VH-VL binders against Beta-1,4-galactosyltransferase galt-1 (galt-1). Designs and how they scored, part 33

Target 1, 206 residues: Beta-1,4-galactosyltransferase galt-1 (galt-1), of Caenorhabditis elegans (o16374r189to394)
Amino acid sequence: KMSICVPALFGNGYDAKRIVEFIELNTLQGIEKIYIYTNQKELDGSMKKTLKYYSDNHKITLIDYTLPFREDGVWYHGQLATVTDCLLRNTGITKYTFFNDFDEFFVPVIKSRTLFETISGLFEDPTIGSQRTALKYINAKIKSAPYSLKNIVSEKRIETRFTKCVVRPEMVFEQGIHHTSRVIQDNYKTVSHGGSLLRVYHYKDK
Short names: E, the ipSAE of ESMFold2; O, the ipSAE of ESMFold2 at other seeds; V2, 0.75 times the mean of E and O plus 0.25 times the DockQ between their complexes.

## First folded at step 19 (VH-VL; framework fv_spartalizumab)

Design j3 (from n1 with light chain N35H; at its last look DockQ between E and O 0.62; V2 from the best seeds 0.65)
Fold by ESMFold2 at other seeds, look of step 19:
Structure j3 (fold): chain C 206 residues (1-206), chain A 120 residues (1-120), chain B 113 residues (1-113)
Amino acid sequence: as target 1 above (206 residues)
Amino acid sequence: EVQLVQSGAEVKKPGESLRISCKGSGYSFTDYWMHWVRQATGQGLEWMGIIYPGDSYTNFDEKFKNRVTITADKSTSTAYMELSSLRSEDTAVYYCARHDYDTGYPLDYWGQGTTVTVSS
Amino acid sequence: EIVLTQSPATLSLSPGERATLSCKSSQSVLYRIQHENYLTWYQQKPGQAPRLLIYYASERESGVPSRFSGSGSGTDFTFTISSLEAEDAATYYCQQYYDYPYTFGQGTKVEIK
């Protein structure tokens, strides 16, 4: 019913512990498949072992991604290609697909409702193909794993230029990194969610 | 300094309507939830409803849904609660209270309360 | 709707004694994903707005004396005043934030003999 696309890891130093927490938390929230795009040659041994463990246990689909255009110029990145590939992998199969990085989490506001129930409510209008919500950055001053609001003090900064999307993949023609660029029909729409029902947290680890 | 200032006391007759304002200052009004809670003399606290001014989302206790309207005016940083078809049992002190969701669900700042008397 | 039942209705105790208040929820208020209990305790003195004491069942709000504490999980919660002082005479309410409506318990009145 729900999947996550992690479009590409370029130049970011993620440790294996953060990846474990990302996968475990989202599995608890009902995410059934996580698609991860990376150049496996660039992963350290601990990270590669961790990703293999989850791949072997059918929690993730790990896609080895080597760009031929990397040698052609510094201006080409694989992010749009991986986003498009992941969108297509989910079209006709997954009801709701999230596009986010490893350190970003979608969380329901009403605690008696699951993530799926929350997302389903946001998409009750059948013409809605995409929901954008602002990314809320959380400064990890008092840190414990797993991530929770109880364990840290958040930065109350909502940046409209920095948003994350959940989509119905069958209704999206063109997906960007932080927005849905185009839906498949003129009467389908993208909407911005103001945060009353769904929050997205980015956990900074300084 | 965070402050919630409510409109003044009211005396009403059964069947009339009530409108209480709650002006928030010293914080980003649209980033915080606003709750409405009432208390009859010598009785417990009764949650009435909530608004998120950022996207105008509201929810109400079922017992009030046909009579209560909660709104917010972002330009004046003021929330409003309206209760129609008043009855004697609506005699109470009415509070607004702010909720900082990202630090938990505490009602950390309360208005001074608005005393409403509904009598024949 | 989640019903919170507080007991006892009234406690009459001497200064220095331990006050123990119960709040029972008709259904769990534990958010298992993040292991958070969505239960809050307030103190209210006559003629005043409630004062937040405890949130997440056990977290003390800033400026609240250490003699106040909360514990419990799921459906059974306890609020404790370890050594009762005269200023602690008040009514104490629990509230849940797990599901709409965000109901309060009926209150426990603490009286000093």
Scores: ipSAE 0.613, ipTM 0.834, lowest interface PAE 1.6, mean pLDDT 83
Fold by ESMFold2, look of step 19:
Structure j3 (fold): chain C 206 residues (1-206), chain A 120 residues (1-120), chain B 113 residues (1-113)
Amino acid sequence: as target 1 above (206 residues)
Amino acid sequence: EVQLVQSGAEVKKPGESLRISCKGSGYSFTDYWMHWVRQATGQGLEWMGIIYPGDSYTNFDEKFKNRVTITADKSTSTAYMELSSLRSEDTAVYYCARHDYDTGYPLDYWGQGTTVTVSS
Amino acid sequence: EIVLTQSPATLSLSPGERATLSCKSSQSVLYRIQHENYLTWYQQKPGQAPRLLIYYASERESGVPSRFSGSGSGTDFTFTISSLEAEDAATYYCQQYYDYPYTFGQGTKVEIK
């Protein structure tokens, strides 16, 4: 019913433990399909092993996205391509698709409701093709797994700089990293959700 | 410095309506939840409802469903709670309280309270 | 609706003694995905608004003395004052914010003998 698109993992040096937490926490939330786009040639050994393990066990769909050269413009256009590819993979397959980085978590505000129940409520109006909400950056030390607001070792630093989207993939014509660019029909729309029911957090551990 | 300042005490008769204001200052009003909680003399705390001024989302205890309205005015950073068809049981001190969801501090700042007496 | 039941109703103790308060929830307030208990403790002295002491069942709010602590998970929660001081005479409330309505317990009144 729900999927996540991680449109690109850039470069080496990413913490494989973060990917494990991402996959496991989102699976617990009811995410059924996770698509991860990466250039495997540029990943360190622990990250490669981790991604291969989950791919081999059908927990994620790992897509090798290799470009013949490295340029800032190329990586930007590469992300648009991966976002578009992931959108199309989910059209007609999943009901709701999230677009976020691997260290970001969409959570329901009302904790007695599942993520699916929360998202279903936000899309109750059948003309809504996407919901975007502010991304909350947490720049603090994490006490332990899992990522949560409770497990911060030091003072929390909350920043809001970007937005992230959840979409009905069949209703979206063009998707960006931080917004839905176009919906498929004139009477469908994008909505900015103010954060009362759904939050998205990015945990940046220093 | 975060402050919540409520409107003054009121004396009401049964059947009338009550409107209490709560002005928030020293923080980003639209980024924090506002709760309404009341307490009758010698009784415990009773949660009434909530608003998120950022998108105007509200929820409230079913006990008050047909009588309570909770609103916010972003331009004045003021939340309002209206309670209609007052009864003697509505005699209480009414509080507004701020909720910082992102840091896990649900009701970190409280208003001074508004004493409401409903008597015939 | 989640019902929070506090016990005892009244606790009368001498300075220096350990106070132990219970809060039982009619259903779990544990968000198991991220292991967060949505349960808080407040202190209220006569004529004052409540004061936040403990959030997430066990996390102490800044400026709250270390003699105050909380523990428990799911449905059973405990609030402890390790060495009671005269200023701790107050009514203590638990509250859940797991599901609407965000109910309070009925309170435990702590008295100093």
Scores: ipSAE 0.708, ipTM 0.874, lowest interface PAE 1.1, mean pLDDT 85
ESMFold2 (binder alone), look of step 19: mean pLDDT 91; pTM 0.927

Design j4 (from n1 with heavy chain S28E; at its last look DockQ between E and O 0.72; V2 from the best seeds 0.66)
Fold by ESMFold2, look of step 19:
Structure j4 (fold): chain C 206 residues (1-206), chain A 120 residues (1-120), chain B 113 residues (1-113)
Amino acid sequence: as target 1 above (206 residues)
Amino acid sequence: EVQLVQSGAEVKKPGESLRISCKGSGYEFTDYWMHWVRQATGQGLEWMGIIYPGDSYTNFDEKFKNRVTITADKSTSTAYMELSSLRSEDTAVYYCARHDYDTGYPLDYWGQGTTVTVSS
Amino acid sequence: EIVLTQSPATLSLSPGERATLSCKSSQSVLYRIQNENYLTWYQQKPGQAPRLLIYYASERESGVPSRFSGSGSGTDFTFTISSLEAEDAATYYCQQYYDYPYTFGQGTKVEIK
């Protein structure tokens, strides 16, 4: 019913523990399909082993997407290509698709509701093709705990200027990294969610 | 310095309405939930409802069905709670309180309270 | 609606004694996805607004003395004052943030002899 597209996995700033936390927490939330696009040249040995383990156990779909990174502007267009590929893989297959980076988590605010129940409520208007909400940065200095709000050690949050999307993939024509650029028909719409029911967190160690 | 300043005490008759303001300062008003909690003399705390000023989302305890309205004015950083069709049992101190969901902190700052007396 | 039941209703103890307060929830307030208990403890003295002491069942708010602690998970929670001081005379409330309405327990009044 729900999938996640990780359009670009950067090797810098991540470790294998974050990979495990991302996959395990989202699986617990009811995410059924996780698509990870990787540049093979940027993966260290521990990340490769971890991703191979999950791919071999059918927990993720690992997609090789290698581009020459010496070309001007190619990196940005490479990410848009993976976003488009992932959108198409989910069209007609999954009901809701999230687009986020590897250590970003969509979290329901009302804890008695599942992620699926929360998203279903946000899309109860059948003309809504996309929900966009602000990314919140959480300073997480604790290395041995799973991702949670309890891991924060800073009083102040860095206010984010980025947004992340969850979409009905069949209703989106053009998807960006931080927004839905175009829906398939003019009567479908994109909505900015203010954060009362759904939050998106990016956990930073640095 | 976070402060929540509520409007002054009120004396009301049954059947009237009350409207209490809660001005928040020293923080980003639209980033925090605002709760309303009341307490009758000698009684426990009773949760009434909540607003998220960032998108105006509200939720209420069903026991106040159709009697409570919670709003926020982002330009003045002020939340409002209106309770209609007042009864004597609505006599209480009414509090607003801030909720920082993103850091996991619950009600960390409270207003001073507004004493409301409903008597005939 | 989640009902929080506190016991005892009143606790009368001497300074230096250990106070143990219970809060029992009619439903689990454990968010299993992130292993977080959405249960909070407040202190309220007469004529004052409540003061936050413990959140996530066991995390002490900054500036709260170490004699205050919380424990428990799911439905059964305990609040402890390890060595009572005269200033600890107050009513203590638990509250849950798991599901609307965000209910409070009825309170435990702690009296110092």
Scores: ipSAE 0.637, ipTM 0.839, lowest interface PAE 1.5, mean pLDDT 83
Fold by ESMFold2 at other seeds, look of step 19:
Structure j4 (fold): chain C 206 residues (1-206), chain A 120 residues (1-120), chain B 113 residues (1-113)
Amino acid sequence: as target 1 above (206 residues)
Amino acid sequence: EVQLVQSGAEVKKPGESLRISCKGSGYEFTDYWMHWVRQATGQGLEWMGIIYPGDSYTNFDEKFKNRVTITADKSTSTAYMELSSLRSEDTAVYYCARHDYDTGYPLDYWGQGTTVTVSS
Amino acid sequence: EIVLTQSPATLSLSPGERATLSCKSSQSVLYRIQNENYLTWYQQKPGQAPRLLIYYASERESGVPSRFSGSGSGTDFTFTISSLEAEDAATYYCQQYYDYPYTFGQGTKVEIK
């Protein structure tokens, strides 16, 4: 029913504990498959072991992605390639696909609702192919419970910067990192959600 | 400093409507929920409804569904609550209160309250 | 609708004594994804707006003295004042924010002898 596309995992910036938290918490929210794109040669041994464990347990699909040439400007185009590949992997298979980085979480606002129930409500209009909402950066204090989103409760101020999308993959022709660029039919539409029902948090240590 | 300032006390007759304003300052008005809560003299707190000014989403206690309207004006950072078809049991102090969802603090700042008396 | 039932209705205690207040919820207010209870405690003195004391069942708001604490999970919650001071005379309310409507308990009045 729901999947996540992580269009680029840059191994040196993240440790294995954070990826475990990402996978476990999203699985608890009902995410059935997570697609992770990374250059496997550049991963350290603990990260490789962790990703292999989850791949072997069918929680993630790990896709080896190596840019043949790295230079200014190529980076952005390379991420669009992984986004496009992930969109196509989900088309005809998955009802709702989220596009976000592995340290970002889509969260329902109403706690008595599941993530699936929340997303289904936002897509009640059958012509909606995409919902986007603001990404909120949250700096959290170190907590004793590393597999919990509890770390978000330590700060009163929130900064916003970008948006992230959840889509019906079959209705999208061209997907960007922060928006849906094109739907497959003129009568399908993209919608900006203001944050009352669905939030996206990006977690950073201070 | 975060402040919520409500409009002044009102005296109403049964069948009339009331409209209370709540002006928020010292924070980004569109990033926080605004709740409306009332309290009759000597009684407990009663939740009435909520608005998210960022996208105008509202929700109400079903007890008020045909009588309450909650709105927000982003340009003035002001929320409004309207209650129609007033009855004597609507006599209460009405509060607005801010909800900081992103940090997990429910009603962290409250308005000063608006006393409403409904009498024939 | 989630009903919160507080007990006792009134506590009358001496300074220095421990006050223990109960809040029972008709449905669980535990959000299992985050393992957090969406339950708060407020203090209200006559003629004043309520003051937030405890959120997530057990977390103290900034500036709240350590003598105030909360505990419990799911449906059963406890609020404790470890050593009462005269200024603690007030009515205390629990509220849930798990599901609409965001109901309050009926209150527990704490009196200091």
Scores: ipSAE 0.637, ipTM 0.838, lowest interface PAE 1.4, mean pLDDT 84
ESMFold2 (binder alone), look of step 19: mean pLDDT 91; pTM 0.921

Design j5 (from n1 with heavy chain T30D; at its last look DockQ between E and O 0.67; V2 from the best seeds 0.69)
Fold by ESMFold2, look of step 19:
Structure j5 (fold): chain C 206 residues (1-206), chain A 120 residues (1-120), chain B 113 residues (1-113)
Amino acid sequence: as target 1 above (206 residues)
Amino acid sequence: EVQLVQSGAEVKKPGESLRISCKGSGYSFDDYWMHWVRQATGQGLEWMGIIYPGDSYTNFDEKFKNRVTITADKSTSTAYMELSSLRSEDTAVYYCARHDYDTGYPLDYWGQGTTVTVSS
Amino acid sequence: EIVLTQSPATLSLSPGERATLSCKSSQSVLYRIQNENYLTWYQQKPGQAPRLLIYYASERESGVPSRFSGSGSGTDFTFTISSLEAEDAATYYCQQYYDYPYTFGQGTKVEIK
């Protein structure tokens, strides 16, 4: 069983159609629970209606989250708080939890395998608590809605400054946005996956 | 400009071992898959195996029953294929080929081929 | 393992004629999540390495003439040369990259009369 934590849905540029694509694609891949953190009063009406629809149909868990204002690190600290809350919601319940944004997708390299089969292979060593891999930015021309499906790749840009994680939540003590900061015991470990079996893509318009 | 340059032709006897190199240039060697494919004279293409140099992951056609070893040296951008316990049916042209998984171009660049003859 | 069966084995046609080649897969190579067929077509001329022509069953590689096209989904695939030219004399291979081992079809040799 697998879940996704989307630790912050803030800012312009995220529309309801992108959310539909994200939820539907990941459901097809076998993601059973998606946790979304957002300040609901700042969402437009179309976005609120879409998120309510999926929440009412038990496809997502929507968490209203309003950050107190502090000048130093307010958005960073707010994301760490939602990441920690989401980690704890999954501990003891979910086998594998992904931490990523709405326009980021984990995909298996071997197409005959499901995402669950791929992840299970990466965690076959029972001491592994976390896997992380580099995020790949792909600029793709979209042939039709949905945005992230049926794309023709027009150019590719690899950005290695950012990594994304999938974890066994019961083995993680402190999770960051781009890494696992600490596992619960010294004999558990974090692994950087080189990309041979699992890729994570960030699709950009144009 | 992407280029794959293979080591030269070899003549071998049954029971010997073969080692072919494939040097990649003009691209980020570690982030592209390298396939090995062979072709006997007048025959079709036969996939042998693959390596991802970025994390050294390999996979092979079971047909070779552990006779094949595929490695990569990231510091020299060179992949190697070894085939042991050679037989006459291993006579073929051996190719390396690059795979850009992220763009969906499975074998977009090929080496020039290495002709290997196995005879008594 | 996935077996690719190509037909016909040999196709002998005159310049300007349409060539139609078939590739049948023993198992679906459609990745339904992204609706992509992991099936590729290559051209190989005598004494040369293969050349990529078509990927994802129907997408033409850059620099490939528009007379080459591919179609099909799942298990049945077709490669077409709409108007044969003399330089199209070659052997054409399909390959799947859906599951290991990434097998090739046995090839279709296209000859120009």
Scores: ipSAE 0.679, ipTM 0.859, lowest interface PAE 1.2, mean pLDDT 84
Fold by ESMFold2 at other seeds, look of step 19:
Structure j5 (fold): chain C 206 residues (1-206), chain A 120 residues (1-120), chain B 113 residues (1-113)
Amino acid sequence: as target 1 above (206 residues)
Amino acid sequence: EVQLVQSGAEVKKPGESLRISCKGSGYSFDDYWMHWVRQATGQGLEWMGIIYPGDSYTNFDEKFKNRVTITADKSTSTAYMELSSLRSEDTAVYYCARHDYDTGYPLDYWGQGTTVTVSS
Amino acid sequence: EIVLTQSPATLSLSPGERATLSCKSSQSVLYRIQNENYLTWYQQKPGQAPRLLIYYASERESGVPSRFSGSGSGTDFTFTISSLEAEDAATYYCQQYYDYPYTFGQGTKVEIK
């Protein structure tokens, strides 16, 4: 009942170990499907093999896309296109869909509750179509998998910028990268969650 | 420097209410959980409840849920704990303590404690 | 509610000796998804607020002497002072922050001499 949309996976800034950690950690949290948008021709061999493995085993849906050129305006609008495509793939199928980058993790604050239980509580008001919460950037050395606050081994710097969303796909008309732009009916709502029950972390190993 | 300063000692009668303040300074008050913990003389620590000032989320030990109210005033960086229908067994030192979730440090800073005596 | 049981209730040792304290949890406090034990250790001296020593069962807080350490996972946890000093006389508490209410153990009093 939960999925993740990764609107753009690009570049040589990632290695296969990071993708494995992302997929395995989120699968353990109860994410049933991960949609990854990337230009497969630009992936190195190890990354492509890893993504093929997970696609063949039905853990991810790997979607090719190609930007006609890589300028500021085209890149941003290209990501909005993948976000919209992913939203529509989940509408009527998935109960809760997360929009985040592959090195970002939504986690429950109360550790005795699953991610699904936490999200279900945040959406118990049936008029809520979207929840967004602040993204916590962790810029520190990480010694081992999995990504966690425990594995930070150097001076850490935590910054709060941007927000990330989890949505009920059937209630969203227009989704952005960091917000829900419009719900399908005027009485449905987008809500900001202050972080008491759900956090999202971006791990940047320095 | 992070500092938690609590209101002064109080003497109460059974049936009255208690209200303790805890002012946080030297940090971003809204971004950290605040816990309330008490300790009767010669006894162990007893967790009472928690608030996240950023969104006002609270949770309480079942033992106190009918009698305890925890609030926070973000404009003054002050948390409050109220305990009603006091009994002699509520005689204790009451602490507030900060919880730094994002850095993996639970109760890293504690208030100085507020001694409360409930005498009949 | 998760119950933490500490033993022994009192531990009386000479300076330089090793102190070993136990904390047993009625339920696992291991978050298996990220391999995190939500268990802390505090030191409390008379007339003072508690002081955080160990978090995540085994991580030492900054400024805490290296003679203090923690170990264990799931339900069974150990706190060790490798070579007791006179200033270590205190009551030590474990606490879990896995599930509400965030309960404490009843404490182990460490006495020197």
Scores: ipSAE 0.725, ipTM 0.879, lowest interface PAE 1.0, mean pLDDT 85
ESMFold2 (binder alone), look of step 19: mean pLDDT 91; pTM 0.928

Design j6 (from n1 with heavy chain W33S Y52S Y101S, light chain Y31S I33S; at its last look DockQ between E and O 0.75; V2 from the best seeds 0.00; counts 0 for: pae O 6.9 > 2)
Fold by ESMFold2, look of step 19:
Structure j6 (fold): chain C 206 residues (1-206), chain A 120 residues (1-120), chain B 113 residues (1-113)
Amino acid sequence: as target 1 above (206 residues)
Amino acid sequence: EVQLVQSGAEVKKPGESLRISCKGSGYSFTDYSMHWVRQATGQGLEWMGIISPGDSYTNFDEKFKNRVTITADKSTSTAYMELSSLRSEDTAVYYCARHDSDTGYPLDYWGQGTTVTVSS
Amino acid sequence: EIVLTQSPATLSLSPGERATLSCKSSQSVLSRSQNENYLTWYQQKPGQAPRLLIYYASERESGVPSRFSGSGSGTDFTFTISSLEAEDAATYYCQQYYDYPYTFGQGTKVEIK
């Protein structure tokens, strides 16, 4: 019912522990598939084994992707290509698709609700094609615990310029990295959610 | 330094309305939700409701349905709780309390309390 | 609505003794997705607002002495003062912040003999 598209090309800056944490925590929240784009030749052996394990167990779809250009600005165009590919992979298959990076988690504010219940409530109006919510930056405080479970200290700043989306993929014509650019019909809506029911946390290591 | 300062004590008659203010300072007012809790003489804390000033989301205990209004003014960093059609059982100390709804962190800072007496 | 039942209603102990308070919830306050219990313990002294002591059932708030601790999961929770001090005379409340409406236990009054 729910999937995650990771638009950023996976390459540097992540170790196997962090990727395991990302995958496991999101599957506990009910995410059924995570789409990851990477050039597998450039990954270390431990990471290749970890990603293959999750791919073989159907928790991720690992897509071998090499950037076609080496010019400045190529990352933005490469990310838009992965966003578009991932949107199309989910169209007609997944009810709700999240677009976020490996250090970002969508979390319900009301703790008695699952992520799926929260998202279903936000999309109860059948004309809503996407929900956009603000990013909250979190500084890690407890080193031995998973960040999304035990972080007590956060930056008290909401970044409205850096938002993340959850969409109904069949209703989206063009998806950007931080917003839905276009829905498939004029009567479908894109909505900004102010964060009272759903939050996106971005974890920074310091 | 985080502070929540509430309006002063009130004496009211049955049928009147009550309006308590809670001014927050020392933090980003729109990043935190504000909760209202009351305590009648002889104890028992009773949650009344919440406002999230960032998007004006509210939720309240059904017990106060049709009598309670919770609002916030972002420009003055002040939350308000209004309770109408007062009865003697509304005699209580009313607290505002801050909640970081982003982290699910509990009510960490409380106002000093506003004593409200409802008597003929 | 989640009902929290605290016991005992009152507890009279001498300094240095161990105080043990119970809070039972009518339904689980454990978030499975985050694996955290959304239960809080507050201390309230006469004439004062409640003071946060314990959150997530077992995590001590900054500046709270180590003699205060919490444990439990799901529906059954325990609050302990390992060696009671005179200033610990207060009423202690559990509160769930798992689902709206948030609810409090009726309190346990701890008296120092």
Scores: ipSAE 0.118, ipTM 0.660, lowest interface PAE 6.4, mean pLDDT 80
Fold by ESMFold2 at other seeds, look of step 19:
Structure j6 (fold): chain C 206 residues (1-206), chain A 120 residues (1-120), chain B 113 residues (1-113)
Amino acid sequence: as target 1 above (206 residues)
Amino acid sequence: EVQLVQSGAEVKKPGESLRISCKGSGYSFTDYSMHWVRQATGQGLEWMGIISPGDSYTNFDEKFKNRVTITADKSTSTAYMELSSLRSEDTAVYYCARHDSDTGYPLDYWGQGTTVTVSS
Amino acid sequence: EIVLTQSPATLSLSPGERATLSCKSSQSVLSRSQNENYLTWYQQKPGQAPRLLIYYASERESGVPSRFSGSGSGTDFTFTISSLEAEDAATYYCQQYYDYPYTFGQGTKVEIK
């Protein structure tokens, strides 16, 4: 009943171990499908092998994506195309779809609740088509464990200007990278969740 | 340096109200929840409730029968706990404590405690 | 409400001995979604606020000596001081932050003979 759209995986050099952790941890949270968009010719060998393994084992749906080239060097519809494609793949099929990158995790704040229970509570109002929540940066300065929520974090802050969405795909007409641009009917709503029940954590690895 | 500084000791009569402040410093006040815990002399710790100052979410232990109110003032980085209709059984040390419920990290910093005596 | 039951109530030992404390939960505090036990151990000395020692049932907080350890999962948890020192005389509390209301065990008082 839940899926994740990873709308762009740009640049070689992403850690294959992070991909394994991302897929395995989200499967434990009850995510049933993970859609990953990448330009497969730009992947290094370990990344390509890892993604192929999970694709062949039906853990992910891997979608080959190449941005059109323009002479001015500016990308105009790159990530919007992948977000739109992923939204459409889930419409009528998936109850809740998350839009995030491999270094982002949607996490219940109340630990006794599953991710599905938390999301279902946030969508109790049947007119709500989209929930946005704050992105919280996790500083990876102290690395005593594998990448995940177990990493000991210092100097954390909340960034409310950048948010991530979970949606009912059937109610969304136009999805952006950080917001829902339009719902299918005027009486359906997009709302912002302040973060007391659901968070998105972003690993700021610098 | 993270610090939680509570208001001073109080002596109350039964039926009165109690209001304790807890000022947080050395961290982003709205990034953490604030919890209230009390401890009667010679007894264990008792959780009373939580506020998340970032969105004003609150939750309380039902045993206080709606006698407790928890608020926060983001501009002064101060949380408040009010307990009404005091009884002698409310005599305790009251603590505020910081919790990063977002990462699952436990109550890591505690205030110094506020001693409250309720006597006839 | 999740009830945490600690045993023994009091433990009186000599320096150098091993202290073993039990905490039993009325229901599992293992999060299905995060695969972690949301159980914490605190140390409290008279006149002081509690001090965090162990989180996630087994992880030591920064600056906590290695003689302190925790173990267990689900409903049964153990806290151990491998070689007791004089400064370890205190009351130790387990606490769950799995579900509201958050609850504490009633405490185990560790005394040095």
Scores: ipSAE 0.074, ipTM 0.630, lowest interface PAE 6.9, mean pLDDT 79
ESMFold2 (binder alone), look of step 19: mean pLDDT 91; pTM 0.929

